VHH binders against p19838r805to892. Designs and how they scored, part 13

Target 1, 88 residues: p19838r805to892
Amino acid sequence: QGDMKQLAEDVKLQLYKLLEIPDPDKNWATLAQKLGLGILNNAFRLSPAPSKTLMDNYEVSGGTVRELVEALRQMGYTEAIEVIQAAS
Below, E stands for the ipSAE of ESMFold2; O stands for the ipSAE of OpenDDE; V2 stands for 0.75 times the mean of E and O plus 0.25 times the DockQ between their complexes.

## First folded at step 9 (VHH; framework vhh_8k46_1)

Design r1 (at its last look DockQ between E and O 0.73; V2 from the best seeds 0.65)
Fold by ESMFold2, look of step 9:
Formats: sequence, C-alpha cells, structure tokens
Structure r1 (fold): chain B 88 residues (1-88), chain A 121 residues (1-121)
Amino acid sequence: as target 1 above (88 residues)
Amino acid sequence: AVQLQASGGGFVQPGGSLRLSCAASGFTFSSYVMGWFRQAPGKEREFVSAISGSGDYTYYAESVEGRFTISRDNSKNTVYLQMNSLRAEDTATYYCAAKPDHGYVSRYDYWGQGTQVTVSS
C-alpha cells in the first residue's frame, strides 16, 4: 500500500524542479529506472511534465516514500532527499 | 533561424473536423519532439499532444484522447493534428512547439505563432 499522499504538494513541486535539471544522473528518467518504471520513459518524455507524470504514475501504482528515498540515495541525490526529509 | 508556422485553423460546427499543420525550419526536425498546445482567452496554455522525433511514440492529453491524432512527415518537416468530434471547449489558439528528443529533456525551446480554431454552431 502506498503512502505518497503523505508528501505535501509543495514538496512534490520542489521534487519536480529538481528532477528537471540537465544532469545525466540526477533526472526523472534515471529515477524512473530506479523505481521500476523505466519502460514507461518513452511516454514520460512526451508528456507535458515528465517528472510529474512519473511521480503520478508511481503514486497510483502504490509507491512508497521509503522506496522513493532509497532510489534517490542510489542516485546520490542528496538535495532531493533533504526536501522530503525536511517535511517529516 | 528557427521557424514554426502553424496553419489550418478555422470555424467549424460541433462534431466537425479540422486538420492543423505546422511547418518547421532551422533545426534537424527528426531529432525533435513536436508538440501541440492550446490557449483559450483568459486561460493558461495547456498541452494537447506530442510525437517523438521518429514518429513511433505519441502522447495525448486526456481531454482529447480518442478524438485527436498527431502525426508527422519528416520528409516535409511538418507535424499535423487531426481534430475530430470537435466541441465548444476545443475553441482556442493552437500552437506547435519543439523540444530536443533527448531522453530526459522536458523544456520546449521553440514555439510557433499559432492558428485559431473556433467551434460554434
């Protein structure tokens, strides 16, 4: 059962911006792969807001905040982790 | 210089059809995602549809899925939007846009001037 609803909308908006930077390792496409959603990257990249589309898909699939933080840790994305943890 | 020229707009009754075209120049067309956006007076611009550089993948806003079809002809540097079953809420200025078809790029760099679509009895 997912718990992504516990993240405030402002936190999600900050995450969207952090995942849209021009970094080959710290981007929404890499996060999608870490979350097991990489096969959907062709759809995500065509959507109007790839980070939001990824995160919405993750949430409706029952994704958890713990799993999200672990994926971000594997990416070395400390700033993104801090945004989530500051809201707890 | 990059240019995107949208055309094919007009006046149509509810339930009717229109086909929009967008001619592109100044960049390698097949390396860009092409998108359609629309804006009604007093509203924010909204996404309508996008197509990958190769044409193999498409994406649609839920409000138009099943009614609109995006396509492209890379030999003519042109993207199209076939709009069927038009409704009053489809009334807007329609814009074509282009972004690099790189795996994580989300920002559209180039925008056309738009073409007006008006759906009215």
Scores: ipSAE 0.499, ipTM 0.784, lowest interface PAE 1.3, mean pLDDT 91
Fold by OpenDDE, look of step 9:
Structure r1 (fold): chain B 88 residues (1-88), chain A 121 residues (1-121)
Amino acid sequence: as target 1 above (88 residues)
Amino acid sequence: AVQLQASGGGFVQPGGSLRLSCAASGFTFSSYVMGWFRQAPGKEREFVSAISGSGDYTYYAESVEGRFTISRDNSKNTVYLQMNSLRAEDTATYYCAAKPDHGYVSRYDYWGQGTQVTVSS
């Protein structure tokens, strides 16, 4: 899987919701760290939608769906992976 | 009761400057992220900028980065938005907002009344 632009908007919205859950291991901040964007977490948390802000930055930086799935796998976030795979 | 009182809006020409202020009360100011949002007629409300409770971290929308500066004075329970190099597209009603300063809060809980900013030649 390639460009983040290939993910449908509804899939992204589902991911946003899953990443906003206050789980210490399955949240946007943890994902940011897995994706190498953890240094931006202080900025992300100030935004009105940290998960969306993270994913937008990831997309702009050229991040891939494959790498996103791998990061989510490292987090053990099976539900988030399934959301992406169901849309493929 | 929580109150956010914004001021400083007005009419300016393109390239001009304005400084917005938002006075807060009814909550522990330094424990909250303070933010600015704006809404133009017929458009969705959009995020402009935010600053952490301590003031150590700031975040800006791409559209205002380099032109706007957010700051706060916790001794005065006030957050500011210095707007320089104003453009016509900056015309909007500006709103002050607040949310708890911790890593798991997304939505801004408190909102003040808007102050109008109009940039026109």
Scores: ipSAE 0.739, ipTM 0.887, lowest interface PAE 0.5, mean pLDDT 95
ESMFold2 (binder alone), look of step 9: mean pLDDT 85; pTM 0.848

Design r2 (at its last look DockQ between E and O 0.83; V2 from the best seeds 0.00; counts 0 for: pae E 2.1 > 2)
Fold by ESMFold2, look of step 9:
Structure r2 (fold): chain B 88 residues (1-88), chain A 121 residues (1-121)
Amino acid sequence: as target 1 above (88 residues)
Amino acid sequence: AVQLQASGGGFVQPGGSLRLSCAASGFTFSSYVMGWFRQAPGKEREFVSSISGSGDYTYYADSVEGRFTISRDNSKNTVYLQMNSLRAEDTATYYCAAKPDHGYVSRFDYWGQGTQVTVSS
């Protein structure tokens, strides 16, 4: 069972914006790969909000904040980690 | 200049069908995701469907899946929405939109004027 419900909606909105940049190391498609959801990337990119669709799928699948932070760390995405940690 | 011109709206009874078209110009059509959105009075605009630049992949809102079909003809720079089994709740202004077909882009940058669809007994 996941704990993504612990992230406030405004934190999630900040993460969505951070994941929609042109940097291939720091975009939602790379995060999806790190979270084991990369096979859904065609569906994510065609959805109206790819980052939200990814994050909703991750949450419904039982994803955890700890795994999310670790994936972001593997991507070197310090700003995204800081957004999560500042909301402690 | 970018232009998206939607057409094909009209009045139809529940259970009926309509086909919307959106003619595009001013950008490399095959490199863009094309989408349909709708907005009823007093409601927020909502996503309906999208199709990849190649046409190989499609996506539908749950409320329309199985009833609506998106398609495109890249030789005519046109995207279509075939709407079958129409219901009163499908009544809205329908907009076509475009965004670059890139893995990191979520925002639709180009928007058409919209075409009215009214489903009433």
Scores: ipSAE 0.357, ipTM 0.718, lowest interface PAE 2.1, mean pLDDT 89
Fold by OpenDDE, look of step 9:
Structure r2 (fold): chain B 88 residues (1-88), chain A 121 residues (1-121)
Amino acid sequence: as target 1 above (88 residues)
Amino acid sequence: AVQLQASGGGFVQPGGSLRLSCAASGFTFSSYVMGWFRQAPGKEREFVSSISGSGDYTYYADSVEGRFTISRDNSKNTVYLQMNSLRAEDTATYYCAAKPDHGYVSRFDYWGQGTQVTVSS
């Protein structure tokens, strides 16, 4: 299992907001692809909160904070990385 | 102006069925995800179901999976929610909602007026 449980709820909420920004390169759908969950993007898209749905699925699948940060780094999403690192 | 007009609510006994409808206007219907939400007294609004613009994909809350079916008729600009095996906990005001159907849209933008569903013996 992953260590996503180590992230506080307030940190997750901040990440959700950052991933909901209508940026074609810095969004939940792009992150899902980087995390290998892109095949679920139709489901995420139809959910009421795609970023949260993505993160919940990532956690359940055993995703790690390290891999999350790496994916965000590949996206160049420095602000999202800083949110995670500030809480560590 | 965007309009979402929901109907079909009513009183039913547990185990009964209802079919909600939502007529949409003011936007390109087939380009939008349509959704249903509900809110019970004293509780927060919760997601129920949604359907893609083409109708090819559907999504359900765990609490209604297997009992509710969402569908749409793009020729009529209408989305439906077939509710079977209704339970007391399904009692709520049901709302129709819409959001653009593209790759990274998050929140629903448009909301209609609610229709009351009451499940009681």
Scores: ipSAE 0.802, ipTM 0.913, lowest interface PAE 0.5, mean pLDDT 95
ESMFold2 (binder alone), look of step 9: mean pLDDT 84; pTM 0.834

Design r3 (at its last look DockQ between E and O 0.86; V2 from the best seeds 0.65)
Fold by ESMFold2, look of step 9:
Formats: C-alpha cells, sequence, structure tokens
Structure r3 (fold): chain B 88 residues (1-88), chain A 121 residues (1-121)
C-alpha cells in the first residue's frame, strides 16, 4: 500500500526541483523508468511540472517511500535520498 | 520573431461551447509541445492542456478533462482548444504557449497575448 502521504510537502517540493535539472542521470524521466512508469513519460513531459506529475501519478498508484528511495539509489542520486531521509 | 496569436474567445452561456485557435510562427511548429493556460481575474495563471509536437499525446488538467479537447494542425501551424459544457468557472483569459518537444524541458518558453472567454447568463 502507498505511504507517500508521509512525506512532508516541503520534502516533495525539494524533490521536484532536484529532478528538474539538466542531468540525464538524475532527471524525472529516468526516475519514472526506475519506478516502472516510463511508458507515461510521453504524458509527463507535456505537463508544466513533469516531476510533480510523475510523483502525483506514483502516489495515486500506491507507490511507497521505500520504493522511491531504492529507485533514487539505483540512479546514484544521493542528494535526493538525503532530502527524504532527513525528514524522518 | 516568435509569435503566438490566440483567437476565438467571446461571451457564451453556461453549457455552451467555444473553440479557440492559436496560430504560431517563428519556430518549427511540429517540434514544439503546444499548451493552453488560463488566468481568471485575481487568480494565478493555471495549466489547461497540452499536446505533443506530433499530436499523438495529450494531457489535461483535471478540472477540464472530458469537457475540453486540444488538437493541432501542423499544416496550418495552429493549435486548437474545443471547450464544451462551459461553466462560469471557465471564465478567464486563455493563453497559448510552446515548449521544445525534445527532452526534459519543463518550462514553456513562448507565450501568446491571450483571448478572453466569458461564461455568463
Amino acid sequence: as target 1 above (88 residues)
Amino acid sequence: AVQLQASGGGFVQPGGSLRLSCAASGFTFSSYIMGWFRQAPGKEREFVSAISGSGDYTYYAESVEGRFTISRDNSKNTVYLQMNSLRAEDTATYYCAAKPDHGYVSRFDYWGQGTQVTVSS
């Protein structure tokens, strides 16, 4: 079952910014692929805020914080993991 | 120079329909995502809909999904917004915008001047 509601709003906002940078190893499109949502990238890129759109879809689909951290770990995105872990 | 010219706004009763057009020039139209935004008096501009460069993919804000349809005609460099089942809450200035359809680009770079839609009895 999903538990993304446990992340504070300011943590989510920090994550959106971290995923909106011009680094192909650390962008929202790569995260979507790691979370099994890569087929939806054609829709996410149309959004004015692709990182938020991705994360909203992940939350609605029942995504967990643990799975999110594991995807970020697979990307080597230490900064994003630290933002999540500092909030616990 | 880039130009986006929105038109087709007007006054309409609740439940009515209206079709907006946005003619584009100054860039390779089929290489850009086209979007519609709106801004009501006293409110922040909000996203309405967007369509991919090819026209194969669309995305809608929840508040308009099922009522509005975005489309494009790349031979005329024009994007459209068909607005059905209009409500008073849809009253706003509608703006078209464009962003590159080739990567992680998040922000819409180009903006039109907008066209007024007023839904009132």
Scores: ipSAE 0.378, ipTM 0.730, lowest interface PAE 1.9, mean pLDDT 89
Fold by OpenDDE, look of step 9:
Structure r3 (fold): chain B 88 residues (1-88), chain A 121 residues (1-121)
Amino acid sequence: as target 1 above (88 residues)
Amino acid sequence: AVQLQASGGGFVQPGGSLRLSCAASGFTFSSYIMGWFRQAPGKEREFVSAISGSGDYTYYAESVEGRFTISRDNSKNTVYLQMNSLRAEDTATYYCAAKPDHGYVSRFDYWGQGTQVTVSS
């Protein structure tokens, strides 16, 4: 859809939690790469909340919900997509 | 047992400098990200800075970027926080923290006791 700012805070919190799972394919680092922000992964991993840091940077850079969903789809992260779609 | 022992806190005037140290034991130091957090009275604990196990990468909160410098000496199992151009809003209890330095770890899971930093004229 549109601007990441349109996502409710509770939805973001749910996404943070899902992206903190130590799954080699379904994590914040993989998502960062799909979103073209992989070069920042060293910064993200040093932050206290890598998933939040990633999504904050994505939002600031003008990332869209549509592109986020597409990245999650490429990751096969159906549960994360459902969280976003349920709030729409 | 894991131990993180912080020191170096004190009283300084605005514009002054302090250097915090945190001595670590009980784990493979070079395999851990070391970080600093702080908490002011009535406020939530906030992230300040972190450094990778090798020391090659650092990260700072925007509020301290350009003023604080994190470093580490793996031969001494110690992480440092050089704080320059201190402001009143930097007043807080500072905590040393650690988490494994592998690709997916999120939260800091080891914490030391705090050291008080007070910036006041």
Scores: ipSAE 0.789, ipTM 0.911, lowest interface PAE 0.5, mean pLDDT 95
ESMFold2 (binder alone), look of step 9: mean pLDDT 83; pTM 0.825

Design r4 (at its last look DockQ between E and O 0.77; V2 from the best seeds 0.51)
Fold by OpenDDE, look of step 9:
Structure r4 (fold): chain B 88 residues (1-88), chain A 120 residues (1-120)
Amino acid sequence: as target 1 above (88 residues)
Amino acid sequence: AVQLQASGGGFVQPGGSLRLSCAASGFTFSSYVMGWFRQAPGKEREFVSAISGSGDYTYYAESVEGRFTISRDNSKNTVYLQMNSLRAEDTATYYCAAKPDSYVSRFDYWGQGTQVTVSS
């Protein structure tokens, strides 16, 4: 899977919610590290919606849905992967 | 009880400056991210800026980057927003907000708004 722009807005919204849970292994900060954006976590944390800010930056940087799924797989976040795959 | 008391709003001409203040009480100030939001008539509330508990990190919306500066004085439990080079589109009610300095995403404390009007 390719461009993040291919993900529907409702799918992104679902992902935002899943990444904002208080789980140290399944949150947006962990995902950011897996995607190579961990150095921006302090900035993301200060934003009103860290998970959205992360994903927006990931998209702008040319990140792919495939790489996103792989990162989520490394996190063991099956539910998040299913949200993406259900939309495909 | 948690309280956020904002002040410093007013009328200015384009290119002018204002400095907003927000006095906080009822929580451990230095352990919280402080933020500013604004809402113009007919528009949704939008993020403006935020600062970490220690003050070491700041974040700005693109629309205010380079013009606004957020700061805090933890000894006074106060957060500030210095607004320079003001534009008509900066006209809005400005709100002070707080959230724990953690990975929590949503601001959960809100103060009353202070009006900022930029007009020639």
Scores: ipSAE 0.466, ipTM 0.764, lowest interface PAE 0.8, mean pLDDT 93
Fold by ESMFold2, look of step 9:
Parts: sequence; structure tokens; C-alpha cells
Structure r4 (fold): chain B 88 residues (1-88), chain A 120 residues (1-120)
Amino acid sequence: as target 1 above (88 residues)
Amino acid sequence: AVQLQASGGGFVQPGGSLRLSCAASGFTFSSYVMGWFRQAPGKEREFVSAISGSGDYTYYAESVEGRFTISRDNSKNTVYLQMNSLRAEDTATYYCAAKPDSYVSRFDYWGQGTQVTVSS
């Protein structure tokens, strides 16, 4: 049962940008691994917006905001967590 | 110098087919993701499809999935777009593009495009 639709679109857009940095500990590919979607990175890198494609896939799969925040904490990505929490 | 030369465009009736080709030079072709984009007059350029350097993975825009097929021949340094069941909405200039096969999203090399016009 997912609740990702409760996350505002402007918050999602900020997250996409934060996940497109070159830091391998904080990029979309590492987030995909933490969310159990790592095998799909073989396809995600081909999309025009890999971070959006990852997040859309996660939402369709029933992903939750709580699990997303937990994955970001495991990555040490405080700025991304703050973006989500400031909107709540 | 990097060159991408797209060809194979033309006039087709609705429901028809075309095959686009893009010949590449100036880089190690098999190490690059190849993509197709299109732009209709007055609209922003939009993504159509991409294929990994090895050819093992493909990705399609929802609007073309099931109708278009991307492929590549690394021995000829060429990427193809087979376009079936063409519609008026597919009318555009089609561009091929390349980026290193990595997690960076930006396509930096672009061809000059080939015109596809779908009309009765």
C-alpha cells in the first residue's frame, strides 16, 4: 500500500535534482539499490530522466514515503530528507 | 570529430512504416548509449527511444512503445529506429544522439535530423 502520491510534485522535482549529482553514495542508482529496484538500473540509465523513472517505478510498486526516507538515511543524504520533511 | 548522420525519413500514409538509420563516427560506438528524439514545429524536443552500448537494454517513450523498435549494429556503427503503425502525431524531425554508457543522463552529441511526415 503506497502513499507516494501525498508527496507534492515540487518536492519530487527537488528530489530528482538531488539524485542527479555525481556522488555515488547519493545518486539515483544507489537509491534504487536501497529500495530493492537495483536490477532495473540496467534500464533506468537509458531513460531521459533516470531519477524520475526510478521514483515513478517505486510509486507504482506500492512504495511508501517512510521507506524512501529510511533509504535516504542509510545513504546519509540529509539534504534529501530535509526536503521531504520540510514539506510535511 | 564526432558525426551523427540520420537518414531514412520521408512521407508515409497513416499506418505505414519507415526505418531510420544513424551512422556514427568519431567515438567508440559500442561504449555509447544511442537515442532517438523528435521535434515537431512549435514543440519541445521529446525523447523517443534509447539503446545501451551493447544493445542488451532498450527504453521507449510510452507514446511509441509497441510501435517503434530501436536496434543497433556495432559492426557498422549504426543505430536504427523501425517505426510501424505511424500516425499523424509522429510527424517530426527525428534526431539521433549519443552519450557515454554511464549513469549520467545528458546526451551531448547530436545529429542534424531527418524529416518524417505522416499524412494521407
Scores: ipSAE 0.391, ipTM 0.725, lowest interface PAE 1.7, mean pLDDT 90
ESMFold2 (binder alone), look of step 9: mean pLDDT 84; pTM 0.833

Design r5 (at its last look DockQ between E and O 0.79; V2 from the best seeds 0.61)
Fold by OpenDDE, look of step 9:
Structure r5 (fold): chain B 88 residues (1-88), chain A 121 residues (1-121)
Amino acid sequence: as target 1 above (88 residues)
Amino acid sequence: AVQLQASGGGFVQPGGSLRLSCAASGFTFSSYVMGWFRQAPGKEREFVSAISGSGDYTYYAESVEGRFTISRDNSKNTVYLQMNSLRAEDTATYYCAAKPDWGYVSRFDYWGQGTQVTVSS
């Protein structure tokens, strides 16, 4: 379902904020691992906005919204899923 | 108390070079990501570069990639920013910052005072 480019910028911004929350289970690093991009976490960590850097790389890699939602579901991050679904 | 003391700023002509230093104290230096930010008058603070605690990983803003080099000496608790091929748009106050190099930490928690870099003919 859908390319990441189909997500509105405001939706992405909301996701960035949610993924920057200091939750040990609901964060950008955990999401990166779920998306198969965990090997890049060292690079993401050094960036000024790890969540944005992650999602940008995910998009460039051809990641889908469906897979993003599935990863978030595995994380139990209901709030993040709702942000995406509300925009659909 | 945590302290970050930046130095090395100055006036240079376009194409010139500067090397910034930031001396850190008050925390386990090798366990922290060190970063450089800059802010020009009337503009928001922007990321410049960062380096992992071990020094094995570096990251650069696109605007400085290939011109700036970040490095660190953990034995001296110091991070450096070598700035080559300087441009007028590099003019800004440069800030040293630090954040833990573990987990999912995103924000830089510690900030030093700025050092002014002015690139002008």
Scores: ipSAE 0.695, ipTM 0.864, lowest interface PAE 0.5, mean pLDDT 95
Fold by ESMFold2, look of step 9:
Structure r5 (fold): chain B 88 residues (1-88), chain A 121 residues (1-121)
Amino acid sequence: as target 1 above (88 residues)
Amino acid sequence: AVQLQASGGGFVQPGGSLRLSCAASGFTFSSYVMGWFRQAPGKEREFVSAISGSGDYTYYAESVEGRFTISRDNSKNTVYLQMNSLRAEDTATYYCAAKPDWGYVSRFDYWGQGTQVTVSS
């Protein structure tokens, strides 16, 4: 049921950078919680690229772009949503 | 001054084992994620493994999972990499690295000089 493969690689790279800005609300750990992957944050923080590791795990788990955008909306992360939507 | 000193490298036959050590100083060791990276000539440096400051959590690159084991001894300020079932593809300079185990820190900023591991018939 997943469709994360539909996002272009350069869109994913932009999103990774946006999620690694030092912001208490707009970071990869908060996104992981919104996507139901918060229990894995201990593993994500140990990886060399936590936002990529989070997003790869989400994709392998069958995650959808729709649910990703909804999570970003709940975080108030308009810039990240626009990156995804401008590429569609 | 921060110092990371990796040791334990050497020559080994395929299928053999080595244990790397990295002694750390100049920071509160138990508050840092410790990691191992490697680089073969002509290739990019690649992630091997990392361990949380407490030692409770570990992470492995897929290429080494099941063969390598990371551990740490916080009383000795030392991180280890036990490498079993070694292959020619594991030949590289192995580096230890450190980053804070707090905040949303992604980048390892402290690096050792490395120790050479050579796996050949």
Scores: ipSAE 0.411, ipTM 0.738, lowest interface PAE 1.7, mean pLDDT 90
ESMFold2 (binder alone), look of step 9: mean pLDDT 83; pTM 0.825

Design r6 (at its last look DockQ between E and O 0.66; V2 from the best seeds 0.49)
Fold by OpenDDE, look of step 9:
Structure r6 (fold): chain B 88 residues (1-88), chain A 122 residues (1-122)
Amino acid sequence: as target 1 above (88 residues)
Amino acid sequence: AVQLQASGGGFVQPGGSLRLSCAASGFTFSSYVMGWFRQAPGKEREFVSAISGSGDYTYYAESVEGRFTISRDNSKNTVYLQMNSLRAEDTATYYCAAKPDYSGYVSRFDYWGQGTQVTVSS
């Protein structure tokens, strides 16, 4: 499982960067949809850092690291998964 | 050249109201997200609010939600920030910013105007 609060800040920062790349299949918007937060994408995109806003909302909503990893796996985003696993 | 000219700052008492304006030029206004940021002395710049190019969507920082309202008039190339129920902690220099309204993922704000001072004090 794992509470999102258990992720170190530096790990989150790395994830933010990985989720704001010009890849339509490996960005924050796609991740939001996988996490069931896609309805908020119009709001996220208006924020200064959409990936951070997404993850903050996910954390506040009680999202787990396990579900985050699963979503990233569905996206085939191996690099993002490795960032999380390296910190565990 | 891109220009963002903010105005409307001033001194108000707690509970008071101000309305900021930002006049934009040098780019296709309706194709850009417009935003407001603020920076208090000794603190980092923080996001306040943003509005989509069409004006259909808005987003607010939690600290100003319910008190501030962002709007825009694309015919005047202007974005506004109505600030109600002002608090001492709202004291800051407010900045207007712009970034392309790209469908999908949006880059960081890359155009910035000069700040306008807002001071809330009794």
Scores: ipSAE 0.522, ipTM 0.797, lowest interface PAE 0.7, mean pLDDT 93
Fold by ESMFold2, look of step 9:
Structure r6 (fold): chain B 88 residues (1-88), chain A 122 residues (1-122)
Amino acid sequence: as target 1 above (88 residues)
Amino acid sequence: AVQLQASGGGFVQPGGSLRLSCAASGFTFSSYVMGWFRQAPGKEREFVSAISGSGDYTYYAESVEGRFTISRDNSKNTVYLQMNSLRAEDTATYYCAAKPDYSGYVSRFDYWGQGTQVTVSS
């Protein structure tokens, strides 16, 4: 059921950059919680690329782009949504 | 100033062991994730392992999982890498690095030490 492969690699790289900021409303740790992966945040934060590690886990678990956009919407992260939707 | 001093490298036969140390100063050690990276000649630097500020959580690259153990002693401001079952492919310069330990915020490894050479050969 997952469709994260539909996102081009350069779109994913832009998203990783947008999620690696100090703003607690817009960071990878909050996204992980919204996606049901918050338990793994202790591992994600230790990796050299927490956003990529989070997104790889989400993709492998069968995550969808629709659910990703909804999580970003709940965070109020309009710029991240626009990056994804401009590529759709 | 911030200082990270890595040591403990050397020459070892395949299957052997080495223990690396990295002494830290100039920041609150227990509030930082400590990490090890390595770089072989002609290759990009790659992540090896990291440990949380408290020492309770660790993370390993797949290539070293089960063979390497990261640890820290916050009373001595020192992080260690115990390297067992060494292989020729582990030959590299090993670097220690530090980043703030904020689980809700993004941070980069901003502090880097000097490398220590590990050479695994018959």
Scores: ipSAE 0.352, ipTM 0.686, lowest interface PAE 1.7, mean pLDDT 89
ESMFold2 (binder alone), look of step 9: mean pLDDT 82; pTM 0.813

## First folded at step 10 (VHH; framework vhh_8k46_1)

Design t1 (at its last look DockQ between E and O 0.93; V2 from the best seeds 0.73)
Fold by OpenDDE, look of step 10:
Structure t1 (fold): chain B 88 residues (1-88), chain A 121 residues (1-121)
Amino acid sequence: as target 1 above (88 residues)
Amino acid sequence: AVQLQASGGGFVQPGGSLRLSCAASGFTFSSYVMGWFRQAPGKEREFVSSISGSGDYTYYADSVEGRFTISRDNSKNTVYLQMNSLRAEDTATYYCAAKPDHGYVSRYDYWGQGTQVTVSS
């Protein structure tokens, strides 16, 4: 729970890396869809760092860490969840 | 063989304009996002702008937004970067790059040779 501002920068950096891997099911685009931001995927895709752009927009939109974890859970992205939980 | 050939660089005074071109070959041009990057001496390579395969979507770094315009002509396999209101800090070697315009791809597959842009009074 809590807003995304509570996540440390190093945690975010780790998440960026995990979301940039070439996995069709575990990527920033899939996460964006789970978070209801899929309509922005063209913008994210064209940005220099799609995962970062996604998470920045998610944060600005008032997204929560809880919702992020839930989305990652739906994706089965255990490694990403562990990164967040290890920092808590 | 894939090839990206950039041109249009040169010397210009602050406030001036340049138009870069990048001619592509060896891949299905319209299926690729085309991007421009730049690297100044002693600095890391930075993103400048990108354009979707169809040309319907564009993205700009904050530092160039409102001054630079990216476009493409798929009939010529060419991407352009119109640079207006140039500043000294725009001085860099500019690179053309391409990545697939599908899915979640973040990394650019192809990179061209750089073209030097120097903005100086």
Scores: ipSAE 0.784, ipTM 0.902, lowest interface PAE 0.5, mean pLDDT 95
Fold by ESMFold2, look of step 10:
Structure t1 (fold): chain B 88 residues (1-88), chain A 121 residues (1-121)
Amino acid sequence: as target 1 above (88 residues)
Amino acid sequence: AVQLQASGGGFVQPGGSLRLSCAASGFTFSSYVMGWFRQAPGKEREFVSSISGSGDYTYYADSVEGRFTISRDNSKNTVYLQMNSLRAEDTATYYCAAKPDHGYVSRYDYWGQGTQVTVSS
C-alpha cells in the first residue's frame, strides 16, 4: 500500500536532481529497474523529466517509501537515502 | 559540427495546420531522441513532443496530444511536427532539439535556432 505522499515536495525535487546526474550506477534508469519498472524506461526517457515520470508512476502503482529506500540501498546511493531519512 | 535547422513556420488561422521540419547534420541521427519545444513571448520554453531514434516510441505534452504528430525520416535526417487544429495559444517559436537515445540521458544538448508559428485571425 502506497505511502509516497509522506515525502514532501522539496524532498522529491532533491531526489529528481540526484537521479539526473550522469552516473552509470546512480541514475533514474537503474532505479526504475530496481523498482520493477524497467520495462517502462522507453517512456521515461522520452518524457521531459524522466526521474519525475518514474517517481510518479511508482507512486500511482502503490509504491512505498520503504521499498524506495531499499532500492536506493541496492544501488549504493547513500546521498539519496540520507535525503529521505533526514525528512522522516 | 552539429546543426539543427527548423523550418515550416508561418502565419495560420485558428483551426489551421502547419508542418514543421528539422534537418539534422553532424551526428548519427538514428542514435538520437529528437524533440520539439516551444517558447511563447514572456513564457518559459516548454516541451511539446519527442520521438525515439528508431521512431518506435513517441511522447506528447498534454496540451498538444491528439492535435500534433511527431515523426522522423532517418534516411533524410529529418524530424517533423504535424500541427493540426491550431489555436492562438500555440503561437510560439518552435525549436527542435536532440539528445543521445541511450541509457539514462535526460537533457537535450543540441538545439536548433527555431521557426516562428503565429496563429491569429
Scores: ipSAE 0.546, ipTM 0.806, lowest interface PAE 1.3, mean pLDDT 91
ESMFold2 (binder alone), look of step 10: mean pLDDT 85; pTM 0.849

